# VH-VL binders against e8mgh9r892to1049: the designs that were tried, part 4

Target 1, 158 residues: e8mgh9r892to1049
Amino acid sequence: TNVDSASKSTTNVAKDADVTGTTYAEKDTNYPAKNAVDGKTVMESFWGTKGSENKTDTLNIKFKDGKQKIDDIRLYFYQSSSSQTISGYAEPANYKLEYQKDDGTWAPIADQVRTPNYAGANYNRIQFTPVETTTIRVTFTPQAGMAVGVKEIEAYNT
Short names: E, the ipSAE of ESMFold2; O, the ipSAE of ESMFold2 at other seeds; V2, 0.75 times the mean of E and O plus 0.25 times the DockQ between their complexes.

## First folded at step 4 (VH-VL; framework fv_namilumab)

Design v12 (at its last look DockQ between E and O 0.60; V2 from the best seeds 0.00; counts 0 for: pae O 13.8 > 2)
Fold by ESMFold2 at other seeds, look of step 5:
Structure v12 (fold): chain C 158 residues (1-158), chain A 119 residues (1-119), chain B 107 residues (1-107)
Amino acid sequence: as target 1 above (158 residues)
Amino acid sequence: QVQLVQSGAEVKKPGASVKVSCKAFGYTFTGHYLHWVRQAPGQGLEWVGWINPDSGDTNYAQKFQGRVTMTRDTSISTAYMELSRLRSDDTAVYYCARVRWGYDAFDIWGQGTMVTVSS
Amino acid sequence: DIQMTQSPSSVSASVGDRVTIACRASQSISSYLNWYQQRPGKAPQLLIYAASSLQSGVPSRFSGSGSGTDFTLTINSLQPEDFATYYCQQSYYTPWTFGGGTKLEIK
């Protein structure tokens, strides 16, 4: 609806966040973690876990404007296909969303409504009871034999 | 037509610097990574590095780290590679090449810029 | 760094011949293997991407195969315009690396 043009609630608060990934990001510099927060959902801009030896891989996203109230996360996965020809990527088998509490510990984001209710091949919208946090963390469990590609993660306050 | 057009040949002395330009036509310049690849006379291809024209981020092969700088000017759809402290073994044709959406391959190449370092 | 070993370094063949060129990676690169053709005095041109996918406009006599560490480029019926140098290239991890090239010459 109508919001003050100076309000940060109309922006993707994850865009240009301070991000780190658990994969060998330094070895795969075409698909670094920052691609997941650069505001692009096109195929050449994604974070990729190819070459990872981890059972799960994690993105940590620290918002550049400090503590934010969020209730809506959008995840865009890369999947290999005849039209998306970078090989070896599929949506994860599952993903876990957490936020950092004021004491520095991590808690699951509660009361999630996921659309779709599984890890969807491309677009995923996760709506939840609002949290106030500086940092979110997403942990991905890959499908067997596949890597996870994250084209974008976005976070909104409504 | 989609193409990359590079600046003309350069003759330099050891110790000097060279700056090669690569201008993009017929596509959205900021939507594709650009890589630089060189080829010494009669030799194979050697990767120098890449630039993301949208963000300005770069990555260089270790052997060029500290001697190469890649930049761009998005207002004129042009990328640049500057190589400093030139040596005779830097004599090569330098290519810019585009990586296209949906795969990690060089689908468009510039015509090449010959850089000759005397002796 | 991923080393790409290309063989043979040179091959002599006649128009109409079938030619294969091998490329081996020092570690698995999945299917992140590309093939380029370079005519003398010209820039390389993409032939095959993702190990086996034919670039638009490339004749169907060219094909690629392989995954992991071992890859081949095959030309099923050589034409006069196919006499050039061919390079494989991995795009799995930076630095992206090329094979040493295979010069295809007319017999």
Scores: ipSAE 0.007, ipTM 0.528, lowest interface PAE 13.8, mean pLDDT 83
Fold by ESMFold2-Fast, scan of step 4:
Structure v12 (fold): chain C 158 residues (1-158), chain A 119 residues (1-119), chain B 107 residues (1-107)
Amino acid sequence: as target 1 above (158 residues)
Amino acid sequence: QVQLVQSGAEVKKPGASVKVSCKAFGYTFTGHYLHWVRQAPGQGLEWVGWINPDSGDTNYAQKFQGRVTMTRDTSISTAYMELSRLRSDDTAVYYCARVRWGYDAFDIWGQGTMVTVSS
Amino acid sequence: DIQMTQSPSSVSASVGDRVTIACRASQSISSYLNWYQQRPGKAPQLLIYAASSLQSGVPSRFSGSGSGTDFTLTINSLQPEDFATYYCQQSYYTPWTFGGGTKLEIK
């Protein structure tokens, strides 16, 4: 009998996850990867890639309570404005969502419906066919001349 | 059924411009990126660029920057690729192709538009 | 740009043979590798996406494998309709680049 042990919930399973960012991206210790899973979407709490020499930068999110069933990821991006002192940040040009399979290899999350259908400044919701995994990763491609800031990443089974 | 239908073959003189259309059927036009790919006679596939029909944002291969313009008209679910200052080596079949999020592959292709550039 | 190197450029095989085509990326692309088949005079068709996922309607004799930089397309028990050119393509980073193609000629 193979039963799906995961139930639908409103719980953000990414909150306080074991999160790592790319090494080159963490040049400024004020904007560490843990800021992306702390439950806050405020402008003072984001993971920043400023100073990265990489073409893309990645967040790996390992859920704290082991394997989870998810079908909904929410991303909040940080953008610089003329009213703020932290310059050089814009929403990414693109992002990729992957999950880790049981054999340790990575696969794209399939059947994504993105709202909006581009990387939006304030709030991005991605809904998809449920996957069961311990770890997801998001790979970000920055806009030319800009760094990527992630205020929060959330994961749900809705 | 999901389908991309392109405009008919074009014959142009060097220095002219060509505008190829790609009309979408059977899916939400603004929900998916459209890419353009070309193929010169007897040669391989070459990526030209993409357009996001929702935002109008575009991204072009370096080789075509300054000569290619991609646009869309959401009221008729149609994307356009305009290539200017044509050269004989722009002779190719031009394809439009759809991308679905999470597959990141060209799952639906237009039938192709032959563009011939000759003196 | 990510460079895609495909080998061989051409191969001749008989019906019933197993054919293997290789594709190498100049940097890691995870599993964002697609395989397309193009028959003469036709638009390309998607065979495999995400390195190993078979597209709906594609015969099970086609399979893909690999991750990172090295990828393989295998056609088990070649059929006459498999005469075509095969292309790999990465969709990890813009621009989405193609391999040079492999022309499969049936003896």
Scores: ipSAE 0.755, ipTM 0.887, lowest interface PAE 1.2, mean pLDDT 89
Fold by ESMFold2, look of step 5:
Structure v12 (fold): chain C 158 residues (1-158), chain A 119 residues (1-119), chain B 107 residues (1-107)
Amino acid sequence: as target 1 above (158 residues)
Amino acid sequence: QVQLVQSGAEVKKPGASVKVSCKAFGYTFTGHYLHWVRQAPGQGLEWVGWINPDSGDTNYAQKFQGRVTMTRDTSISTAYMELSRLRSDDTAVYYCARVRWGYDAFDIWGQGTMVTVSS
Amino acid sequence: DIQMTQSPSSVSASVGDRVTIACRASQSISSYLNWYQQRPGKAPQLLIYAASSLQSGVPSRFSGSGSGTDFTLTINSLQPEDFATYYCQQSYYTPWTFGGGTKLEIK
């Protein structure tokens, strides 16, 4: 894996979350939003924005077990890099992280430390000042001429 | 080695239903989407829809909404397409086809099932 | 829906000839274009995926090119087994649509 799951005791609270993507995710029915939270980081299980006419696309992730304290998000992007992969996918040019407050309004996740600093081709770790929330959302801006594929989104309390 | 084997030809009357089966061999049935494509005699290919054999989720072309149902039985690695309220213009060869991992292409096709709708 | 237009609808050619088949999408589909061969009485077979990638086991005399809206399948040094109908197909978004086909016949 991109993380040492054998040595971790923490739980990915985003696994099997109630996930919805922006409306153009429906156009690429082979790569639905639920693939981003199924606990798999392999090529065949990703959410894809192929066919989207939106400038940005968004995933909303509502945790199965209600309100969670989180300080660590991990994003795994699909990239088209071999003869055995789907053409036209690369990491986004930019991504934005938000959480839902108790009153239902949205706030940016502040004080992020990103590794790597800009979106990396596969694994991205985002550490931040803890928030308590039921729901996060991630908005992706694609690179010109490319679609965004998200293999997995994980959330932890470390 | 990898193959999709479909049920035999069917002759139906207008208004009836037909259920075509597609059995997978030589690969993990739940690891790939299955699509259905039809071809009327002397005509081109027309997409009907897909099923995810793992989840049972489906997506149908608008033309077939309300008349088509796609199902599967994972215990026997078999997918089904049922088309109801048949009309004479539903006469076609119906194919099941596998989408390979990482590709948006039909890499394995069933042999086809001829469905003839006549009075 | 994305309309796929193939040209020509038929071609007569001889063994050894070079044949070019065009496919045009009604809007950009990036490189999400596939080519299939269908012999009489048989199911289609995948030749080319992602506009230009050769499916495993397909002879190198087949090649694909293009992106956006304009795509081409080329068959170099035509062989007797290549006389069939060829379809392009977009997989950019559903419904996935096919071109009308190009029948390649012995001259």
Scores: ipSAE 0.007, ipTM 0.532, lowest interface PAE 12.7, mean pLDDT 83
ESMFold2 (binder alone), look of step 5: mean pLDDT 94; pTM 0.953

Design v13
Fold by ESMFold2-Fast, scan of step 4:
Structure v13 (fold): chain C 158 residues (1-158), chain A 119 residues (1-119), chain B 107 residues (1-107)
Amino acid sequence: as target 1 above (158 residues)
Amino acid sequence: QVQLVQSGAEVKKPGASVKVSCKAFGYTFTGHYLHWVRQAPGQGLEWVGWINPRSGDTNYAQKFQGRVTMTRDTSISTAYMELSRLRSDDTAVYYCARVRWGYDAFDIWGQGTMVTVSS
Amino acid sequence: DIQMTQSPSSVSASVGDRVTIACRASQSISSYLNWYQQRPGKAPQLLIYAASSLQSGVPSRFSGSGSGTDFTLTINSLQPEDFATYYCQQSYYTPWTFGGGTKLEIK
């Protein structure tokens, strides 16, 4: 009798979304934006911003099945460490989460509870008051001297 | 319920240092960044920096680099801002303020600490 | 740094008046624009967040609008307790920056 609730809570509505990055971020052709919504959290499948000269770089994620209700976003970052084989990429210094309103304007996703309480490396869960939207965007501030690497962005209604 | 309570007024001579405290009540101290904002008499608001109480990470405005240090003690839910090599133009009310994740606004402010720097 | 410009720096008004205050960012900040009210001798208080959202407990006579670079705070039917200084602030990019303030004075 709980099957519908369990199924609903495990549906990643961002998987295979129509995803676009900022113009200069797409200069990194080895690590394209589609890698951030492909369902893979492995080290070799991430979106990279190497070559970007922007202060921030943004991913726009348009859900493939139209307007969705979401209250949970999960971010997986590439972490630069001695055990990693790909150099020059790191988790961002910070990130912003926004959703697109019906009038086409963008609004911050409010009242976020972030776990961890900073931009982490392997896994970041952000829970918030539910929003209904067709499109979310995540804006990343890179660490000095590093490109941003985003392995995966997931969105759920829990 | 939720409040930030700051230490009392300080009078210092040029070249001295001052350490202002900000104690949090009514919420999980490590759940929110704390920022410091100052206001010189008759002037506007100026951002000084922030501390992440969970990690101890800080970020300071370039103007204060090398002179400001922000720390915290999680056992007593208290954040500190220390400003060294004080100048007369550091005379200001210093506020601590809590940030909510998402809209990134200062929703709770301390009452302010007046720091007067005069010879 | 993102520069925030407020206009006017002061405005004189009477109880019952409609007052508007403008705030301009030197680059796009989306809707990461907050408005604060500061009464004499008091700490600032959050009034509006995300450009247009009322903070809990703030009277409905206050409203915010705008996105990108141009923002407005409106006080409809001014009350005696509204005579204060108002500040806009961007939280889009570090360092966070404030407008110069607008002092609302009784006429």
Scores: ipSAE 0.469, ipTM 0.824, lowest interface PAE 2.8, mean pLDDT 88

Design v14
Fold by ESMFold2-Fast, scan of step 4:
Parts: structure tokens; C-alpha cells; sequence
Structure v14 (fold): chain C 158 residues (1-158), chain A 119 residues (1-119), chain B 107 residues (1-107)
């Protein structure tokens, strides 16, 4: 299976994806859902859930170029720190990865290997058995008293 | 190899507090959330809450808010659930359980700790 | 909170029978539904996760189906060790909630 990796792509198929269907976006703010698919991992370019009254919020990613084969998702979280001016954000307590099946129903992405094994402060890589889909979604559970900030989501066939 | 081992049975009076431990073996303790689930004698399963062993973050069921505290000690891979102001209807077996990532299922359970609250 | 309704609360069956247990969620939970088996005096054990995925080491006579709000657990060709209580559980939203349980009894 290592030999097969030479044919894989490094193209991020989530870049400029359609984020319609995302459950919340902070109003009158610089933290809309499109910031999570803009190709930037800089400190102020994130999708923020501050002010959401939902228990969880879902980021919806419909690939720009239709159905894609993916086996690798990368999530970059915004975390508030003493060096940042934007407070109240932490990596999520948990997140769920789903893909949309051809019949329109959602299924959990199977056989995930998460590095790190939890939601890491900045970077998370999730590898899995290949899935062909037009749309993925990530559902986030925030840490108590904190909002979720997603700097970027990337999807690859590595 | 992968195992959750809980502390032994407790008998408490109404108004007391109880602290149950759950020690993890055979996996990276900070890599998985631990949930607490209780079961009163002859009754079904009831979710109490969870702790993220990495951050110490917690989430409790509303009915236990203000009475339950979940903590962990990463140096000994042990999680704790403390329930205060005990009532007779808190009599139950308390389980800790590990969450499997992606599917969010309880794949490993502790053996359970019987907590009896009686006058 | 998401309410999980399990039916029936008890069922009597014989070895070799096919048994189906139903679970209904008060709102859509996608496929985040798990089934557990609990034998008397023991901790629950995971049977099925993600509505239809069989946990490693669980016999193939167990299967799960459904999505959204309606789910079923099927035991094909019931064996003596299968007489236990079964619980469904949603992990879609916190708090994670369980069905009331189905006690599978010898007929």
C-alpha cells in the first residue's frame, strides 16, 4: 500500500468550497464560514461560532469541482492566547466528520486515525480509508465557556 | 490490554459526597474522552457527563450540574467523578467508558462501582 | 435533550429465532446511533456503532440498520448467550442519551 502513495495528489479539494449549510456564522464580524476554505491559516482568518446558541455547530463543505476521492482531512483551529487580541476561542472539545452519500444521507467517515488523538490546539490530521463524495461536514462541540474557531479545513487524496 | 479499572463499592449517608476513580491501562490516556454513565438497580443507563483528559474540560447532564465534578490526574492515567449532596435516588452502579473517535461510541467500559446511599 | 424511545421493553424468544429491536430518536441524529448488550451483573458491551457497523469480535448474527430517527437491531438465529438487555444510544448531541432498554428473555 506504500507504493500506491506515489500516485496520490497534494491538491486541497476543499479550497474555495461552497460552505452553504453551515449552521452558524457570527453576524457583522470578520469570522464567516468562507474563512475556513480560503487557503489561509493566519491568526484572524477563521470561521467563528462566538454567540451561537447551538450546542454544536456544523461546517458544511461542498467541493467546488464536484465528486472527489479523499482520504485525508486537515483542521486548523484558532486558539486564544496572551499574544492574540481575540479572546474566548479554544480548539473544540470534540468534532465529528461525515460525508454525504449518493442518496443524500450522511455517514460517519470510517477508520479514522487522528493525529493528535484529540482536538489539537492548532493542527489536526485525520486519515481514513478513501471516500468518494461531493460534500463533507464537520460538527464541532465547543469546550465549556469557549467558542470554536476554524482557521482552515483541507481535504486531500494522499 | 486496553482496560478501565474502577475503585471499589461505596456506602454513604444522605448529604455526603462520593469520589469514584477510573484508571486507564493500555492506551494513551489523553487521547480519548471518558464519560460517566450510571444505572440505578433494575433501571436503564443514564448519562452523567464527560471529561476531556487532555484539557480537563467537562460537560455534565443538567440534572447533575452543581453536584457533580469530574477531574483527572494525567500522571497516573486516572479520572474521577465526585458526586455531592447525595440522595437515596443516587444509589446506582457508576461506569466510566472510553469514546472511540469518528463513531463516538463507548468501546471500552469500566467494571462499574456500586454507590449505595442509605440512612 | 434528544429522547430515545426503544421498543419493545421486553421480548420473549427461543434459540434460533430472529429478533428485531427498534429505537426512535426525537430528532435526526444522522447515523450516530450505537447498540450495547448488557448481561446481568456486567458492564455494557458495544455491539454496533454508527447505526450499522459491527464492533470487532461481535458475532455476525448481530446487525443494525437505519438513519435519521428510526433504527433497528436484528439478531439472526438467537443463541443462548444473547439473552440480555439491549440499549440504543445517540452520540450526535450532548447530552448523550440512551433508550429505555429491551430485555430479551427465554420463551
Amino acid sequence: as target 1 above (158 residues)
Amino acid sequence: QVQLVQSGAEVKKPGASVKVSCKAFGYTFTGHYLHWVRQAPGQGLEWVGWINPNSGGTNYAQKFQGRVTMTRDTSISTAYMELSRLRSDDTAVYYCARVRWGYDAFDIWGQGTMVTVSS
Amino acid sequence: DIQMTQSPSSVSASVGDRVTIACRASQSISSYLNWYQQRPGKAPQLLIYAASSLQSGVPSRFSGSGSGTDFTLTINSLQPEDFATYYCQQSYYTPWTFGGGTKLEIK
Scores: ipSAE 0.282, ipTM 0.736, lowest interface PAE 3.1, mean pLDDT 88

Design v15
Fold by ESMFold2-Fast, scan of step 4:
Structure v15 (fold): chain C 158 residues (1-158), chain A 119 residues (1-119), chain B 107 residues (1-107)
Amino acid sequence: as target 1 above (158 residues)
Amino acid sequence: QVQLVQSGAEVKKPGASVKVSCKAFGYTFTGHYLHWVRQAPGQGLEWVGWINPNSGYTNYAQKFQGRVTMTRDTSISTAYMELSRLRSDDTAVYYCARVRWGYDAFDIWGQGTMVTVSS
Amino acid sequence: DIQMTQSPSSVSASVGDRVTIACRASQSISSYLNWYQQRPGKAPQLLIYAASSLQSGVPSRFSGSGSGTDFTLTINSLQPEDFATYYCQQSYYTPWTFGGGTKLEIK
């Protein structure tokens, strides 16, 4: 059975992390990468990729307090609705989770259990075999004609 | 038991359309993307496209744009691939395959549907 | 599109031999590389995912290695049921592309 973060751990080690997003020509400066780790899941605080001509866009999240043990990542996506002024955003077509190994190389996070097990609107919980790392990265493939909006990325040790 | 069961072999004339089905058993149908992969006789594997069964959103390989349509019926856990304006070089075994998220690998494959296009 | 090149296209070997098959991507795909085995007349079966992780139920004589652009599948001691065609596949970016396949034939 799933347990919520209050039962296991309330410490989000990704909060206020050093975040670097992919570089592209027409960045959405109103929705910078730091919005994805500011502790807010509100509609107005998200990282946006509108204007990116890249096939994929990536967020690198380097934890503030160095190497952390994690086994739980939570992704909150922004979606445009017909009633909202911020348009053109949808959950990604898919996403990939990787961690940086001690030798600096990247490896996929193994044994992921995704809830839902596709890119879901709003909230996604990914549980996995614990990894110890300083940095994770999430690579997003947008839906055709849409930009990706990430409200928050959280990481926990349950 | 997790499995994907496809419809039977089809023989079509050039210019016709074919619709292949893929029925899912033993898992939550809307929880996994389904991909279609084809293999011409004696040739390698070629990716055709995928469908998100939850949303109905699709993505097709460029060479099949305008000729392929992927759909699903969630009430019977079945995905469909329709290929129109068939040519002899569309003769192939067509597979549906489930993606295991996180690893992004095809962990479950249908048995394949032979589509033969001949006059 | 990311192009996947396999070498060799065929290899002849005997039971008990160690065989290696190479796969190269035209650009970095990190570790999003999968290996499939296809026996004659059957659908492909997943052997290895994430470049080096063994799929449940697959014999330990199979192993994968590599990252970025260069990958290898190794079969340490061939068994009769291993004579099949092997395909690598990248799942890093759409379209998901396959290598041309390597046919493993009995000597």
Scores: ipSAE 0.106, ipTM 0.718, lowest interface PAE 5.6, mean pLDDT 86

Design v16
Fold by ESMFold2-Fast, scan of step 4:
Structure v16 (fold): chain C 158 residues (1-158), chain A 119 residues (1-119), chain B 107 residues (1-107)
Amino acid sequence: as target 1 above (158 residues)
Amino acid sequence: QVQLVQSGAEVKKPGASVKVSCKAFGYTFTGHYLHWVRQAPGQGLEWVGWINPNSGETNYAQKFQGRVTMTRDTSISTAYMELSRLRSDDTAVYYCARVRWGYDAFDIWGQGTMVTVSS
Amino acid sequence: DIQMTQSPSSVSASVGDRVTIACRASQSISSYLNWYQQRPGKAPQLLIYAASSLQSGVPSRFSGSGSGTDFTLTINSLQPEDFATYYCQQSYYTPWTFGGGTKLEIK
């Protein structure tokens, strides 16, 4: 693949990725991991961890078109802010971003600039030094007593 | 340039409270989490907790829960750690340290504040 | 809590020697493992982050390796200023925890 010569793009390379999660929610019909890469940031389409007994839950995102160069990840969280939303969801207490190296091991993504720098936001943009990879993973630590909901994850080379 | 400067040494009696300050210079104070780490004389490093200077959110180690409070004042780029109901085994050097996003490492440390608890 | 075990607790070496320090986590921490150097009377300084990445300004004789649960810090061709205490630290899961430290002493 011609990833070393990749130019700047507005293309979301995470869209329609092969995505897997570590949660009990993957067993449900309503909040599957595919909802986090479907290109939609609507309240009806999110990946949910409600019912998970894990301390942290992870999304593994394998890009559809192989190895990609990226420097920008965008996370859209689902939050229970009113009686009209599904209850029990809050933005994660923290999250970690990793990429898979060519040898199959995982490495933290380089120095990040987070906008905003707290996880209590509906939309989070993370900019970093470019990495080339086939797969990224995001590990979420929930707030006490709450579940994590991800409406969308996007990845760009800006 | 980039540095964390802590308040001076404190001597307290058992049962008292101490409040240590950590002032940030040379970077955007609200852009990085700050952690507090202590070290008793001749002992290793022990994590106390962290504060997000942007949101004010905190997280404390269980053994300090109920006795430690972390706050910040964004107008003067200063974080504070207050430890109450002091015991002799709280005698330690207390450090503040900045977290580097992504790698989650302590890349900048304060010089340390010696807190001595004795009768 | 994730427990961090360092070995050895102390090691005696001479200038020019190669020294290896080990660190073990009680559960997998991926590569969220950092190494710090602390000289007597000073604050700790970051040497290595993400298990194997050298902090800017740190001499290339320092290197780190490992992933998951087993990690190593290596110092090639020891210099006089390297006689200090070294700590590993995990930042994967709260609370962040440190190893017990390894004191590097002159032989």
Scores: ipSAE 0.576, ipTM 0.838, lowest interface PAE 2.2, mean pLDDT 88

Design v21
Fold by ESMFold2-Fast, scan of step 4:
Structure v21 (fold): chain C 158 residues (1-158), chain A 119 residues (1-119), chain B 107 residues (1-107)
Amino acid sequence: as target 1 above (158 residues)
Amino acid sequence: QVQLVQSGAEVKKPGASVKVSCKAFGYTFTGHYLHWVRQAPGQGLEWVGWINPNSGDTNYAQKFQGRVTMTRDTSISTAYMELSRLRSDDTAVYYCARGRWGYDAFDIWGQGTMVTVSS
Amino acid sequence: DIQMTQSPSSVSASVGDRVTIACRASQSISSYLNWYQQRPGKAPQLLIYAASSLQSGVPSRFSGSGSGTDFTLTINSLQPEDFATYYCQQSYYTPWTFGGGTKLEIK
């Protein structure tokens, strides 16, 4: 049977999250990690990894209101466009989603259904079996020679 | 063999338009941005703009905004640069170049197309 | 726009000499600096990307250094085929901008 007894939520629990623990911040730029949780999916309001010497960079999201039940994450990527003056950003080659367990260790989010079924240029929706956690993280593998730009991450219980 | 092959030389009158083609071989056309760079006789290199062949998105240097149009045809792996309202100071060799996924360096260049604008 | 200033505009040298070319950005570009060689009548060829990374197929006598605003291209032991014009280019912010070029001439 198709069960949908879980309450639907329009609340983005990642908004205004604590991003302390994010692995990289661009120096002297307006692209800090807080841009990825500010509720804006507009161009040039993104977290950027340009200049990072890390092979991957991780965006750390600690929900402001403590432990949350989530089953839906949405990622919006920044990429170069004709209306922008900043180049060298593309959607990541791939990304990994993890949640923090009660004992402080990290576990992969299981049973993910990704739409699209790869890292899409702009909007990505990842649906999964509900998890209850205080903190999620996304680890991005950039395309060779490109920086990653994350306009926004959202988390919902749908 | 990875290469970019451009159309032949053009001679135009002031006020005319020119359309230069750049055909890609040996790599996935939609996987890399294509840039256009020009060089006036005896002068340095000047960036004109880029096109993302996957999306069709473009970005042009402000100097050329309103006069340049970049397009592509993915079915034949070919990019185009059209420059309108030509002036004598548009006389230059126009290059297409592939932006590598690595610090946006131009790792593959077309052979260049000489565009001469004279009365 | 980021302005790229290249010096000298020309240099005369002999086969076997060491030559250095400087490139300065008007603001910090981290390591997003590329070097190109252009032989007469030919398209430019990528030599160095990311300030110091040698492009595959390019001879090891070419090296790049620097970060932020000040960059250098060095050719350790000139060969006859190295007499060409060299350009630096920043790829940190749109628009891409090039230095004015350095013409390397036979002494």
Scores: ipSAE 0.008, ipTM 0.523, lowest interface PAE 12.1, mean pLDDT 85

Design v23
Fold by ESMFold2-Fast, scan of step 4:
Structure v23 (fold): chain C 158 residues (1-158), chain A 119 residues (1-119), chain B 107 residues (1-107)
Amino acid sequence: as target 1 above (158 residues)
Amino acid sequence: QVQLVQSGAEVKKPGASVKVSCKAFGYTFTGHYLHWVRQAPGQGLEWVGWINPNSGDTNYAQKFQGRVTMTRDTSISTAYMELSRLRSDDTAVYYCARVKWGYDAFDIWGQGTMVTVSS
Amino acid sequence: DIQMTQSPSSVSASVGDRVTIACRASQSISSYLNWYQQRPGKAPQLLIYAASSLQSGVPSRFSGSGSGTDFTLTINSLQPEDFATYYCQQSYYTPWTFGGGTKLEIK
């Protein structure tokens, strides 16, 4: 019931982003990359990497409204359980956050404070020193034998 | 003060096992992966593996697979690395190190544990 | 595995000199390159992370640059306490791999 006054004025600038640069799409079209930027954190809407033969897969997020200032990224992972119909997904073993610099090169996002502190099973909030960029990307290393499922990525500024 | 404190030096014969401990102070133990890195005398740094102290999940470098076991005890904020079937070329200083968020850089290192394997 | 090649393997320099150490990755690692200093008899210490970010408490005479495959560590105006071995390390993908090290001897 608590309302963060900063988040009242904060817009999720990742919503409806261009995900064209994403490295993998499942052949089953039910879990395309656009599901990670559709504004929904429900189980039926996620981007999946099942069947990828890549060691890592990267979700590319080019903001709809151009260059944005951001200091907060939120990641929601899909996890399989015995009570759920969709199997074979777990939170990644690790993930890396990068932003595209004005010269087109990529740099890690600096001064990250992660909650939970490392690779959370469901919800992950990453706060950092503000960055101005048109595009962010998240590179995921899956757990052995598992695919990665991303329900949503959100990006916020103050 | 964030610190990693390791157990003392060990001298072992070939074929024996060694278990090195790494105790964490000043931060939430389950919040950071811990890596093990070794250094043979006069040589460079070699990655051994990591443990996620929260889940107990591990990942080992291929050359150590089947000989190394990493564990942890969350009640005392301590991680362990056990290396079995020791060979003379396992003689090295073994370090535990904490990972810096977002960069996978080793920002806090233990003081090192010298393991000598000789007949 | 990603191979890290470091050059030179050793260098002798005088106090006040500018020293440059190079590190090359066998494939692109973006900016996931870290530099460590190891003084004789001690554990390594993080100097630079993310190719160019200075770790807290590290003197400003140290700087890092590069992205992709080619990286550089620079020590501007070398001090006596900088006698040490320097290692680069990629943190892009497992397994983590280190360069062979550069031994810096103060002439």
Scores: ipSAE 0.039, ipTM 0.692, lowest interface PAE 6.8, mean pLDDT 87

